# Ledger of designs, part 34: VH-VL binders against Intron-encoded DNA endonuclease ai2b (ai2b)

Target 1, 262 residues: Intron-encoded DNA endonuclease ai2b (ai2b), of Dictyostelium discoideum (Social amoeba) (o21044)
Amino acid sequence: MRIQIEKDQLGWVAGLLDSCGNIMFSKTHVSGNIEIKLKLTDYECLENMKTKYGGAVKVSRTGTRYRLNHSEGLKKLLEDINGQIRIPVRVKKVKEVCEKNNIEIKYPDKELSLDTAWLSGFFDGVGSIVINQTTLENKKQLVLTFNQKNNQILIKIQRIVGGNFYINTNTQSGKYKYALYFTSKEEILQLYEYFKKYPSRAYKNKRIGLIPQYYELQTLMTSIHDNQLQETLWKKFMIQWDYKEIDEIQSGEILKQKGVIR
Short names: E, the ipSAE of ESMFold2; O, the ipSAE of OpenDDE; V2, 0.75 times the mean of E and O plus 0.25 times the DockQ between their complexes.

## First folded at step 21 (VH-VL; framework fv_iratumumab)

Design v1 (from u6 with heavy chain S56N; at its last look DockQ between E and O 0.01; V2 from the best seeds 0.00; counts 0 for: pae O 7.6 > 2, placed apart)
Fold by OpenDDE, look of step 21:
Structure v1 (fold): chain C 262 residues (1-262), chain A 123 residues (1-123), chain B 107 residues (1-107)
Amino acid sequence: as target 1 above (262 residues)
Amino acid sequence: QVQLQQWGAGLLKPSETLSLTCAVYGGSFSGYYWSWIRQPPGKGLEWIGDIYYSGNTYYNPSLKSRVTISVDTSKNQFSLKLNSVTAADTAVYYCAREVDILTGSDTYAFDIWGQGSLVTVSS
Amino acid sequence: DIQMTQSPTSLSASVGDRVTITCRASQGISSYLTWYQQKPEKAPKSLIYYASSLQSGVPSRFSGSGSGTDFTLTISSLQPEDFATYYCQQYDSYPYTFGQGTRLEIK
């Protein structure tokens, strides 16, 4: 489904670029080259970008890539996101691209808030929403996560929406990544309300939409003492939860069915 | 050990249709782009086009009007058809697996090739 | 289309020599360049990907450099098995295009 990016939702583009965008330069492409990589299931996000700004989308086994390097599209995108980029290294790159395209760089004039779609775009780039099986009492815990190599932006997010910090260390490389986790019902519902206004444009939006049902089911389970019934209800819910979760083998078939690929 | 095996007619007359098939053995067919590349005798390489395992195709504009690439996932095969052949289409045709940077592999571009099929167009 | 121009078209060298082949793109292709080696009656073999990354199993005497429009393949010390034709290929955008090739012959 192709969704037009409305003017009041331009923050989403900024958030997406800020989270997972790469800006490159070459001698020939003096205007710059923007690349965005996402999961294969989120190809529609990039198709929407293509619709709005032009560029190219490529689908592969493990992901999807958006590329934008023509002057007209770049200028339009830069105008839309100018003043909304938050991560310093990204700001520097955007500044360079703006200068090359004779666009005056703008900086955010206020602190990060929930009044724009920036967080939604950022979440689509580096966020996740999952249900973890706990060992205690066979509980299923809803978890929202923001992942980032630099904790600075996550600290800013935490200030406005809460959450807890964890450090994930790659045992092979020794490198670490920061994660901002949400498990509190209060905090997650706050995020849900935000997403109602500024919806996710990725497949994870389906799961976001199931957040109220998750908590309703949790409440209902407290009154049910039949384990078989409980299991049946959870299975039914999880079918909905996993409906759009596609592995790399099935992803291509789904895209074909949707007419994205021919 | 992934291997590609090609087959098809090697001798054609002008205006006929070239038809080649490539089969994938010993590895996953799904999740990859599969390409056709040709090389005229004593000349360089020309990319013809590719197809995603699910059917999405990209063609070289120079051949787009005459080229059709198709896939049969049930057989792990993909095929090339080139219409209205001329002497200029005489070449060794290769099928190859294309590796995209998004795969995370340390192998990129065309990493596995078929044995090649010589197609000669002669009156 | 992006044109890839290799230099030289042919080169004669001796075992032990340092050999350099260049490839120029008609427009910027970042680092999306692969070098191939082709021996007679064989399919090309990938040597270097992403302009400077050595493929698995390729000897360290091979190296690649460059970005944007100018690229270089270097063989630090030529071995007997290295006499072949070499091609550069861009995969920055469709259609994929190859250089015209460089034939490396024994002097």
Scores: ipSAE 0.019, ipTM 0.523, lowest interface PAE 7.6, mean pLDDT 86
Fold by ESMFold2, look of step 21:
Structure v1 (fold): chain C 262 residues (1-262), chain A 123 residues (1-123), chain B 107 residues (1-107)
Amino acid sequence: as target 1 above (262 residues)
Amino acid sequence: QVQLQQWGAGLLKPSETLSLTCAVYGGSFSGYYWSWIRQPPGKGLEWIGDIYYSGNTYYNPSLKSRVTISVDTSKNQFSLKLNSVTAADTAVYYCAREVDILTGSDTYAFDIWGQGSLVTVSS
Amino acid sequence: DIQMTQSPTSLSASVGDRVTITCRASQGISSYLTWYQQKPEKAPKSLIYYASSLQSGVPSRFSGSGSGTDFTLTISSLQPEDFATYYCQQYDSYPYTFGQGTRLEIK
C-alpha cells in the first residue's frame, strides 16, 4: 500500500526536491517540469508523489523517475513547498517556476529547524546510514552521513545537530566533496528522535528503525568476551540491517510488474 | 538606507582581548547573517566568522579557538572578541552584512560593510 | 580551505585601456564568486556577483566571466575612478576566502 504525504509532512517534499530534484523548462512545458530520480526500491515513495500531485513514474533497472509537468499538479506542489526550499540552485528554479505560475515566492528562515520534515526529505536524497568495521578488532561504528558538493547547507545542519566534516580530497565529477557525519551515540539518537516525528520515506528507513537495537547490542558486547558469541549476535543483527539480497529480489519483482523484464 | 557603524579596540598589547561592536541602522537586523572580516595593512582580506541574529555562529577554523561573536538584538548590535592577540592580529577589521545564497534572490556574499576599525597590536 | 589565486598581483594601465584580471580557485566553486573593488581607506565594494552578474549601480564597462575554477574580471575601457585594488572571493564553501588582490595603477 502506498503511504500518503500528510500536511504536517510536506517539508519532506521540499527536502527531497532540494536534495535531488531537477527543474526544467521546455517549449512544450513552458510553465515548468519537475523530475525526481530515486533507487528502484523507493518506487512507492514516488508513486505517493504521483497520487498527490499527478504526473508519471517510470522505472528501469537502474532506478525510478517521477516527472510532473501537469499545470494543476505543479501549482499544488509549488504551494506545498513554498517557503521551504533552501538549496540555491533550486531556489532560483523554484522562483522562476513560481513566477510563471503566478505564485509569490516565499523564503524560509535562514536558520534550519527540526520542527519540519525538511531534513528528513533532504536525508532521503543525499544521506546514508552504515555500519563500519573499525581498526580495533570486532569493533563496529554506526555512521550517519549527509553528502554535498559544497558545505553551505551542511554547516547550517551542523549548527543545529552537530556532527563532523569529512572532505574528500580526491574527487571526480559527480562525487560529493563534503560529508557531515555523525558517530556519537548522543547525536545519532537525537536524530533518531527527529526521524520518529518526521520519518524517512526511503528504503533506508528500515536501517533508521534499527538504531536503538544497534546500541542495545553494542552495550551487550561490553559484557561479552567470547568472540564466537559476539560473531553470532552480530550476524543475526546484520541480517536485518543488510537488505541487499531482499532489495535485489524486490527490484526484480517491480521490474517484472512494470514489464521491463520477463 | 542600511548602514553599519563600528567601534572599539585600537591599540592593544600582546595577550589582550580585541573587542569590537557593530551597530545596524536604517534596516532590519533580523533574518541576516552578520560577519567580521579583517585586512592586515597592505594585505588581503580574511573572513573571521559570522553570526545569525538568533545567536548561532560559525568561525573560520584558523581562528576558532580564539574567536567569539555575539549579538544584542535589543540594540541591533553584534560584536567580535579575539583572545590572546599578537602582532599578527594587526589589521583593519570590518563588520559586514552577509547575504546568504541559500534563500535569497541575490547571490553575492557581502553587500554592506562598516567603515572599518584599525586595530594595532604592539610588539 | 579553498585557495583563491589572482593574476596579476599588480597591473599598470592607461585610461581607455581594456584590462583583464584572473582568479583561480583550488577546487571547483561553480559560479559562486564575487569581485570587489577597494579604494584606499575604504571598505570593499561589490562589483560582480555569481561570476558574471553586475551589482546594482556598477557601470556596464565591468564584466565577469568563468565557472568552475577559472574566472576573469574585465574592464572594457578604463576610467580614472577605476584605479583601485580588486579582489575575488568565493562563497561556495566555508570558510569564505579572498584572492590576494590585484592593484590596478595608472601607467
Scores: ipSAE 0.170, ipTM 0.675, lowest interface PAE 5.9, mean pLDDT 84
ESMFold2 (binder alone), look of step 21: mean pLDDT 90; pTM 0.925

Design v2 (from u6 with heavy chain T103S; at its last look DockQ between E and O 0.66; V2 from the best seeds 0.00; counts 0 for: pae O 9.9 > 2)
Fold by ESMFold2, look of step 21:
Order: C-alpha cells, then structure tokens, then sequence
Structure v2 (fold): chain C 262 residues (1-262), chain A 123 residues (1-123), chain B 107 residues (1-107)
C-alpha cells in the first residue's frame, strides 16, 4: 500500500536514513546522492519516498534500492529531516550535503524521545522481530531487536524503552556487534503501543500487528495439556508469522510486476 | 571562557563515600554530557561515567554498583558520589565536558576539564 | 570494553626530533579517536580529534593519522613544551576508554 508520508511522520524518514542511508558524492552529482537499500518486500515504502521526493526505485533479486540525486528533491528531503539525524556517521554526511545545498544544519536534542517517528524508521532499517524456541519444546519466545556497530544509540534507546544488550562475539566481518533486545511482554507491549502511534512502514509491520495475538495464544497455552493441540495452534499462528515464506512469494510477484522474471 | 570549578572531600577513610561537585561557569550547561574521570597517582585515566543535563546517566560497568552522578540545573552543577571507597580509589578526580558531532562541530573530545581534586583514601 | 594500547610506554627524544606514538584499539572504532597531552599537575588537553583533525590553537607540528584499529600521533619537530604524557581515547562505544599513556621525556 502506497501511503504518503505526512508531516507528523517525517521522523520516520530521518530514522530510516540514520539506520541504513548511504550518502555519496560523485562527479555528476556534486551536491549529493542519497541511497537506501531495503528488502525486496519493502518496495512500496520506497515508492512512497519516490512520490514525496522524486528519485528512482529499482528492484532486483537481491533487494530494493531508492536513489535520490536531483537537487530539488534533495533539498526537500534535507529540509524534512533537518534537526533529526543523530547517528554520527550520518550526521557528518548530512552536514556535508547541507553545506553543498546552502542549508544550515540543525541538531536534535541528544536525548531520544518517543514523541517522534524516528525510532520507527530506525527499526525499519536495523530492527528485527522473531519468535525463537526456548530449551523446552513448544515453548516460544518473542524477541524484538535493534542492531548497531557501536552501543551509543542503543544505550539511549534502552533509557526510554528498556531492553537488554547482546554482544556478538562472532568474528564474521560486517556483522553488527551490538544488539538491544526485548523479551519481556511488558517492554514489547510498550513498543507495540509506540508502533501504533508511529507505524513501521516495512513489511515487518505485519509481524508487529500480530504481537497481541502472540500473547493471547501464549496465555491460552497455559490451559492446554494436549501437546498435539499446542503444536496445531502454533502452526496456524506461525503460517501468518513466518514472512520468510511470505517474503519470497511477495518478492516473486514484485519481480514479475517489474519484468525482472517471467 | 567556559570553566569548570570542582570541590569536595580530599581525605577519606575506607568505607566512606567520596563526594565531589563541579560547577560550570561562563557558558551553557544545557545540551551537554558532563563526565567524571579519575587518574590514580602515576597511572592513566579512567572514565567513571557521564550525565546529560536532563539527568540521564551512564556509568562505567567497572564502577557502576558504587557510582551515582547527579545534576542540579538550577545551579549549573553536577556531582559524583562513590560509595564504599578503598585505597584503590585514591586518585585525582576531574570533571569534564563532552562534545560530539551533535554539539555543532566535528570535535569528539573532553574539551574542558576541571582543575582536578586529589582524593586520598587512607589504608 | 574496547582496550586501547599505546606504544611506546616511554620515549626519550631531543628538541627537533620527529616523534611517533601509536595507539591500537581492540576492535574497530572507525575514526572515533582523540589524542590528549597532559603535563604534570595539569588536566589533559585535547590535541587531535576524529583521528586526524587538529584542535584549535594546537601547533601544526602535531598531526594524527589512522582509522579502524591502528592510529598514530606525530610531532614533526619536537619543541621544549612538548615534553609531556600523551593519551589516546576512543569515542566509538561506551564505556569510553583511554590508552595507558606514552611519557615523552627529554634526552
């Protein structure tokens, strides 16, 4: 669904850019070039950005890419996000782009607030929501996560919504080292209420919408003693939940629509 | 032009509480993180923690169970308490201002420091 | 915690010498590194921020380089007022950590 980005949702654009935006300069576009790459299933939210700012959206088997390089669209986007970028590497790049476009950069308060869509946009770029198995069969654990290479913004998020840190000790290059994760029902429902006010625009919003049903089902399981019935009810729920399968189907439809495959 | 002036206890017995105060003169208190940093005699520097002018804190995990940092915005002051001191806590204690890119420059530093307070814990 | 390791721990040099001090981080910190100078009985003074940018009022004989895990502070022509202890400090992640220091002494 192509939902336009309204004025009270402009923090979402800033949060997305903070989380996964690439700002580049080229000989052809000395004033700047902004690129955002997302999963293929997030095609429509990037089309909404194209509608508001111009630019181009391209799809491939590896994902969806938004690119904005013309000066009028760049200035409009910069005006909309000005004073809302907070990740140091992005702030440095946005400062440079603002200077090249004769825009005086503004800075946000260093303390993060839930009264903006910034956290929702940030989640759409680097966040995840999954259901894991615990050590006991048929026990499920809902986990919501924000990922980062350093812990600075994650500490600020923790101050306003809680959560626990995970430090990834895997030596694989390119992995995020830090994660702020949530397993508490109380903390996840607090985030659910935030997302009701400032919706995710990524496909993962479908999982966010299922959070109440997850907890209703978990409560029901305390009264069921039949393991086969438990498995059947979880299987039904997981069909709606497992957007890995849905992601592949949706990706195929997008690729066909755009002429990448038959 | 901005200056930090600090004061507090200089000699403590084991198990007492270290208490230091830092006041900010000649500049803005709002919009900054304010840090405490210590240096044992002849040793290097250890960051203790910081506080945002609004009251949000982060403490070095090595000290977090014993540390409290507080702010009084009406006086442009922030304070350090360190509980249950031992001889290992003997050090010069500094207050300092943090600046980062959100402060309006590419500076990443403790750019302004207090004069230092030597705190000695008897053994 | 990100460990910052400086080399050498101590260095003797003469006025006019070119001096190089290194700092290694236990993990990548991109360019989030600041160098400080500290003289006896004084608070540290920032010299170089963002690995290579000269702080206002610092003489141009000081320079910094590096990114990722390996960083260098260079004094191109040592002056009498440069004899001090030098510290690197990372700003990439909490808790902020300092190197153990490099004491630069007159020979």
Amino acid sequence: as target 1 above (262 residues)
Amino acid sequence: QVQLQQWGAGLLKPSETLSLTCAVYGGSFSGYYWSWIRQPPGKGLEWIGDIYYSGSTYYNPSLKSRVTISVDTSKNQFSLKLNSVTAADTAVYYCAREVDILSGSDTYAFDIWGQGSLVTVSS
Amino acid sequence: DIQMTQSPTSLSASVGDRVTITCRASQGISSYLTWYQQKPEKAPKSLIYYASSLQSGVPSRFSGSGSGTDFTLTISSLQPEDFATYYCQQYDSYPYTFGQGTRLEIK
Scores: ipSAE 0.621, ipTM 0.822, lowest interface PAE 1.9, mean pLDDT 86
Fold by OpenDDE, look of step 21:
Structure v2 (fold): chain C 262 residues (1-262), chain A 123 residues (1-123), chain B 107 residues (1-107)
Amino acid sequence: as target 1 above (262 residues)
Amino acid sequence: QVQLQQWGAGLLKPSETLSLTCAVYGGSFSGYYWSWIRQPPGKGLEWIGDIYYSGSTYYNPSLKSRVTISVDTSKNQFSLKLNSVTAADTAVYYCAREVDILSGSDTYAFDIWGQGSLVTVSS
Amino acid sequence: DIQMTQSPTSLSASVGDRVTITCRASQGISSYLTWYQQKPEKAPKSLIYYASSLQSGVPSRFSGSGSGTDFTLTISSLQPEDFATYYCQQYDSYPYTFGQGTRLEIK
């Protein structure tokens, strides 16, 4: 479902660009070319971008890509995100494209906060929401995660919403990857409240919507002493949860059925 | 021109608490991160932690359990507390302004420094 | 934490010499590196940021290069006022970390 990006939600564009945007220059695109790559399931996010700024969306079996390089659309996008980009390497590129388009670059004038949709956009770009099942104690844990190559922006997020860090050293590239993860009910519900105001526009929003139900179920489980009943209730919930997660192959098939891709 | 002035006790006994304050003059306190950095005699520099003018903090994990940084925006000041000091905490302590994109700068550095405060821990 | 290793720890040079100091990061830090100069009993002074950008007011004889893990500070023609200790500092990730320093002495 296409949702229009309203004025109070422009931070989402900035967050998305900060998290997974690329800005390139070439002989053919001297004014700049903005690209955003997402999972196939998040096709609608990029369609929303296209609706607002123009550009092109490409869908493949491995993902979806948005490109914007025409002058009018670029200028409009730059105007909307100016002053909201927070990752240094991205700011550098935005500055370059602003200069090419005779727009004066603006820098953030305050610390990251939950009063804009930036975090929502950022989450849509690099965030995940999953339920981990451990064999030990039959524990089922809801986990929200933000992923980045460096920890600066994650630490800034942590200062606001909390969370914990772990480092993934097993990257194919040999580079360290940082993750800010949330398992605390209090922290996750705080994020949920944030997302109510600034909703995720990605497919993962479906799971975000199930967060209250997850905790309700967890509470209910504590009062149930019948293991079979507990298992049945959990399975019922997981059907809803898993139905909200379509793998790349299934997504591709759905998109084919809808005539979006051949 | 923006200047930082710092003050606090210079001589401590083991187990005491280090307390330093840094005041900002000639410029805006708001919109910046403010850091504490220390340097043992004849050694290199160690970043202790920083605080945004609004009070958000991050501490070096090596010192996190003993460090508290606070701000007083009404006075344009920020402070450092270091608990349970030992001889290893003997150093010149600097306050500094951290500049980055959030401060509206193209520069990434500690661009303004206090004069430094020698803190000696001895029995 | 990201470890920064400078080389050499100390060096002696004469006025007019070309001097090179290197800094290696334990992991890739892109260009998020700053060089500082520190004179005795003084706070460090920023010289180079973004690995190669000269700070305002810094003489052109200072230059920086490198990206990823290996970085270099070069003084093309050493002046008497350049004898000091130099530090590299990464700002790619928290906690911020410095190299151990390079002491540049007069020969």
Scores: ipSAE 0.518, ipTM 0.818, lowest interface PAE 1.1, mean pLDDT 90
ESMFold2 (binder alone), look of step 21: mean pLDDT 91; pTM 0.928
ESMFold2, look of step 22: ipSAE 0.176; ipTM 0.664
ESMFold2 (binder alone), look of step 22: mean pLDDT 90; pTM 0.926
OpenDDE, look of step 22: ipSAE 0.006; ipTM 0.528

Design v3 (from u6 with heavy chain S56N T103S; at its last look DockQ between E and O 0.01; V2 from the best seeds 0.00; counts 0 for: pae O 12.0 > 2, placed apart)
Fold by OpenDDE, look of step 21:
Structure v3 (fold): chain C 262 residues (1-262), chain A 123 residues (1-123), chain B 107 residues (1-107)
Amino acid sequence: as target 1 above (262 residues)
Amino acid sequence: QVQLQQWGAGLLKPSETLSLTCAVYGGSFSGYYWSWIRQPPGKGLEWIGDIYYSGNTYYNPSLKSRVTISVDTSKNQFSLKLNSVTAADTAVYYCAREVDILSGSDTYAFDIWGQGSLVTVSS
Amino acid sequence: DIQMTQSPTSLSASVGDRVTITCRASQGISSYLTWYQQKPEKAPKSLIYYASSLQSGVPSRFSGSGSGTDFTLTISSLQPEDFATYYCQQYDSYPYTFGQGTRLEIK
């Protein structure tokens, strides 16, 4: 998805940076270096960043990375996001970069709201949209999730859009992440309306676009008593839903064929 | 030996719509960005816009309001439409392939070009 | 948009001469610069990418240097086939933009 980031969508950049941005300093990059890492299928999301600010996008087998370290691009980005960063540790880093680039740091003067594209950017960074099949009753459940190591920002999001919390523990490392998840039709449709105004710029936007169709199908299923027909309709829907996986595989294969990745 | 072949009307009147098509032969259409570039007679080059094989587009802001680029993957073709042409749109139009990370390079150069199509706008 | 300014607009030289063409960007573009060669009635051909990397099949007499805003294309020893128009192009940001071109003519 290669679209211009408009003025009213600048919050998306801030949200993306807050969710998965990394700001570093080194001897070679005294003005700062911003990195954003996403899934392979979201490389165009980072291309949108490059389109606007410059920098470099690289693709690997495990994902895609955006880097920005030249002065002009950094200044432009900082000006766009200034006053919109919400996570404290990120604010600290942004402040450092601003100082190095002679930009006065601004802090948010309003609580997080749905009046900006910040949540959209944040969702593109750490959000997921999936359909889980329950073992009981063969029910398919649409789930939207926000993931974070720190629950502070998730609490702020919950205050606005609702949702429920659970802790995802990595059994291998013992590390845990907080997750804000949505299963309520009402809450999810509210989020859908938000995304209509502030669209996701990642590949998951395709699934977001299928949310109405999901619920339409769910409604239709209740009136169908033919199991074979139900399965057929569901399979057709899932083909569209799972297109992401196909794209990822195809992209990976192309990259391999071209010798970019092993 | 990837080659690009262009075709379309070469003579237009003001206010008409420019329409050009570029076909890709001898190579993969998938995995690449495809661009349109024009060059007025005796002048430099201007990038018009590009399209990914999947249909995503980006246009030069200077032409965005008048430009439409489309793709037909079944034919390995992509097309350019430019509305409301004027004498200022008189140029040789090139289709070109962009090299990017998905094409096996970390560059973004135009490595393959069509033969060019002269489009003249005159009353 | 990023403006690319080339210097000189035209240049006369002889076979064997060392030729230098300069390109300046209106803002920093890191190394995201490509040099093209265009002969009459032909499409441009890429010579140098990423400011200093030589394209496959391009003679070693061509070289590029620079970073940020100032870039240089150098032909160490001009050959008869090198008389053409040269363009720089930035791909740091959309929209892509080209220099106005440098016409290299035989003296």
Scores: ipSAE 0.000, ipTM 0.499, lowest interface PAE 12.0, mean pLDDT 87
Fold by ESMFold2, look of step 21:
Structure v3 (fold): chain C 262 residues (1-262), chain A 123 residues (1-123), chain B 107 residues (1-107)
Amino acid sequence: as target 1 above (262 residues)
Amino acid sequence: QVQLQQWGAGLLKPSETLSLTCAVYGGSFSGYYWSWIRQPPGKGLEWIGDIYYSGNTYYNPSLKSRVTISVDTSKNQFSLKLNSVTAADTAVYYCAREVDILSGSDTYAFDIWGQGSLVTVSS
Amino acid sequence: DIQMTQSPTSLSASVGDRVTITCRASQGISSYLTWYQQKPEKAPKSLIYYASSLQSGVPSRFSGSGSGTDFTLTISSLQPEDFATYYCQQYDSYPYTFGQGTRLEIK
């Protein structure tokens, strides 16, 4: 594991736990058991947790799963996240597990801050970044989203970074009722600067790294009038966005050959 | 021991701006959300919006085009402005301390209320 | 917005009666519901938070139950000071919304 979680990045662990963590108690886990389930593509994210705290990572058809019930690792995790948990159901569970592990619970400032990795960890659990295609209004649109069952934390995020709300009434997405989404270049670049300081540790970080290239390509398209060249350049970019296959032609070389860039 | 005292003009004509102020006594202003809530005569309550002591706001979408909430931390006060009033804006207006569920271990909604201010907009 | 519907709108009862008031949310709100009591010419007073937790200083004859969309406020033995209007309020999602109220009257 080449990525480690340093002290200034511990908010990431708290944000991830807030978004998708599960804390359980049983006869065999009297001091508590922490479980995190993510998509298969996020396996390395959970391996970073295992490296720092111990526990186990399992891969299955339902995704990847991290479990921590080792007393020493659990106490270390709790101390690292103490004072950073914000989602009410997690706050209640963290309070209970802290009491069982002789840790005095601390609570965060009610105002959310961009000077912690919490939002990055939260994004890794419930966030997405996609490029939408539409034939009716817009050919390509970059969209960054946070999803939640209610809008409480989403409102706090909106207060510091903006964004717009979508209320999901679609049956296929019935798990999350609310989404805070970002389509404006200014808002997305603000989040990009945040992620430069507090990187996502999920697979979606690769897409975040492509945000500047997306906007450079969008600007370049205003100087290109050949529809086939436009489509070729977007195809090359989308391979980086979606696929890892090798392409024979690079967009930069085509632009130089056509005299678009010097 | 925390108390909220509110004041402002009570009789308005259509198109005027409603303006109310709420002061916080006997407790901390910092670290809380502060809300405005209204109640038309003989009817239910409507949440207008809130402000964090840092100045961050959220407004009810039904009113957001006309509402401004502001804070003066040097005076432990927050205020409501509602533009372009009509008879439908006639109500008792309350300020309240909002205890949001995202901070701390306990969950409330509005635990402390101002005395209320009747605002009448002539028809 | 989450619509909150109370039932009944009005209720007549005698001192000593057991009274039940219901509140229904238009979507799931978990347990993020507060019950308020409001007397004429006064601000609302919180009674029950988190659907079932009794506010400090509130008599034990008040209780709340429910989760999801259906909630109940119960007064086990009505006292003279309990004649008032009762409101439910969800705080699961912004904007916060209130029920239309239930007026509890003396027979």
Scores: ipSAE 0.236, ipTM 0.672, lowest interface PAE 5.3, mean pLDDT 83
ESMFold2 (binder alone), look of step 21: mean pLDDT 90; pTM 0.923

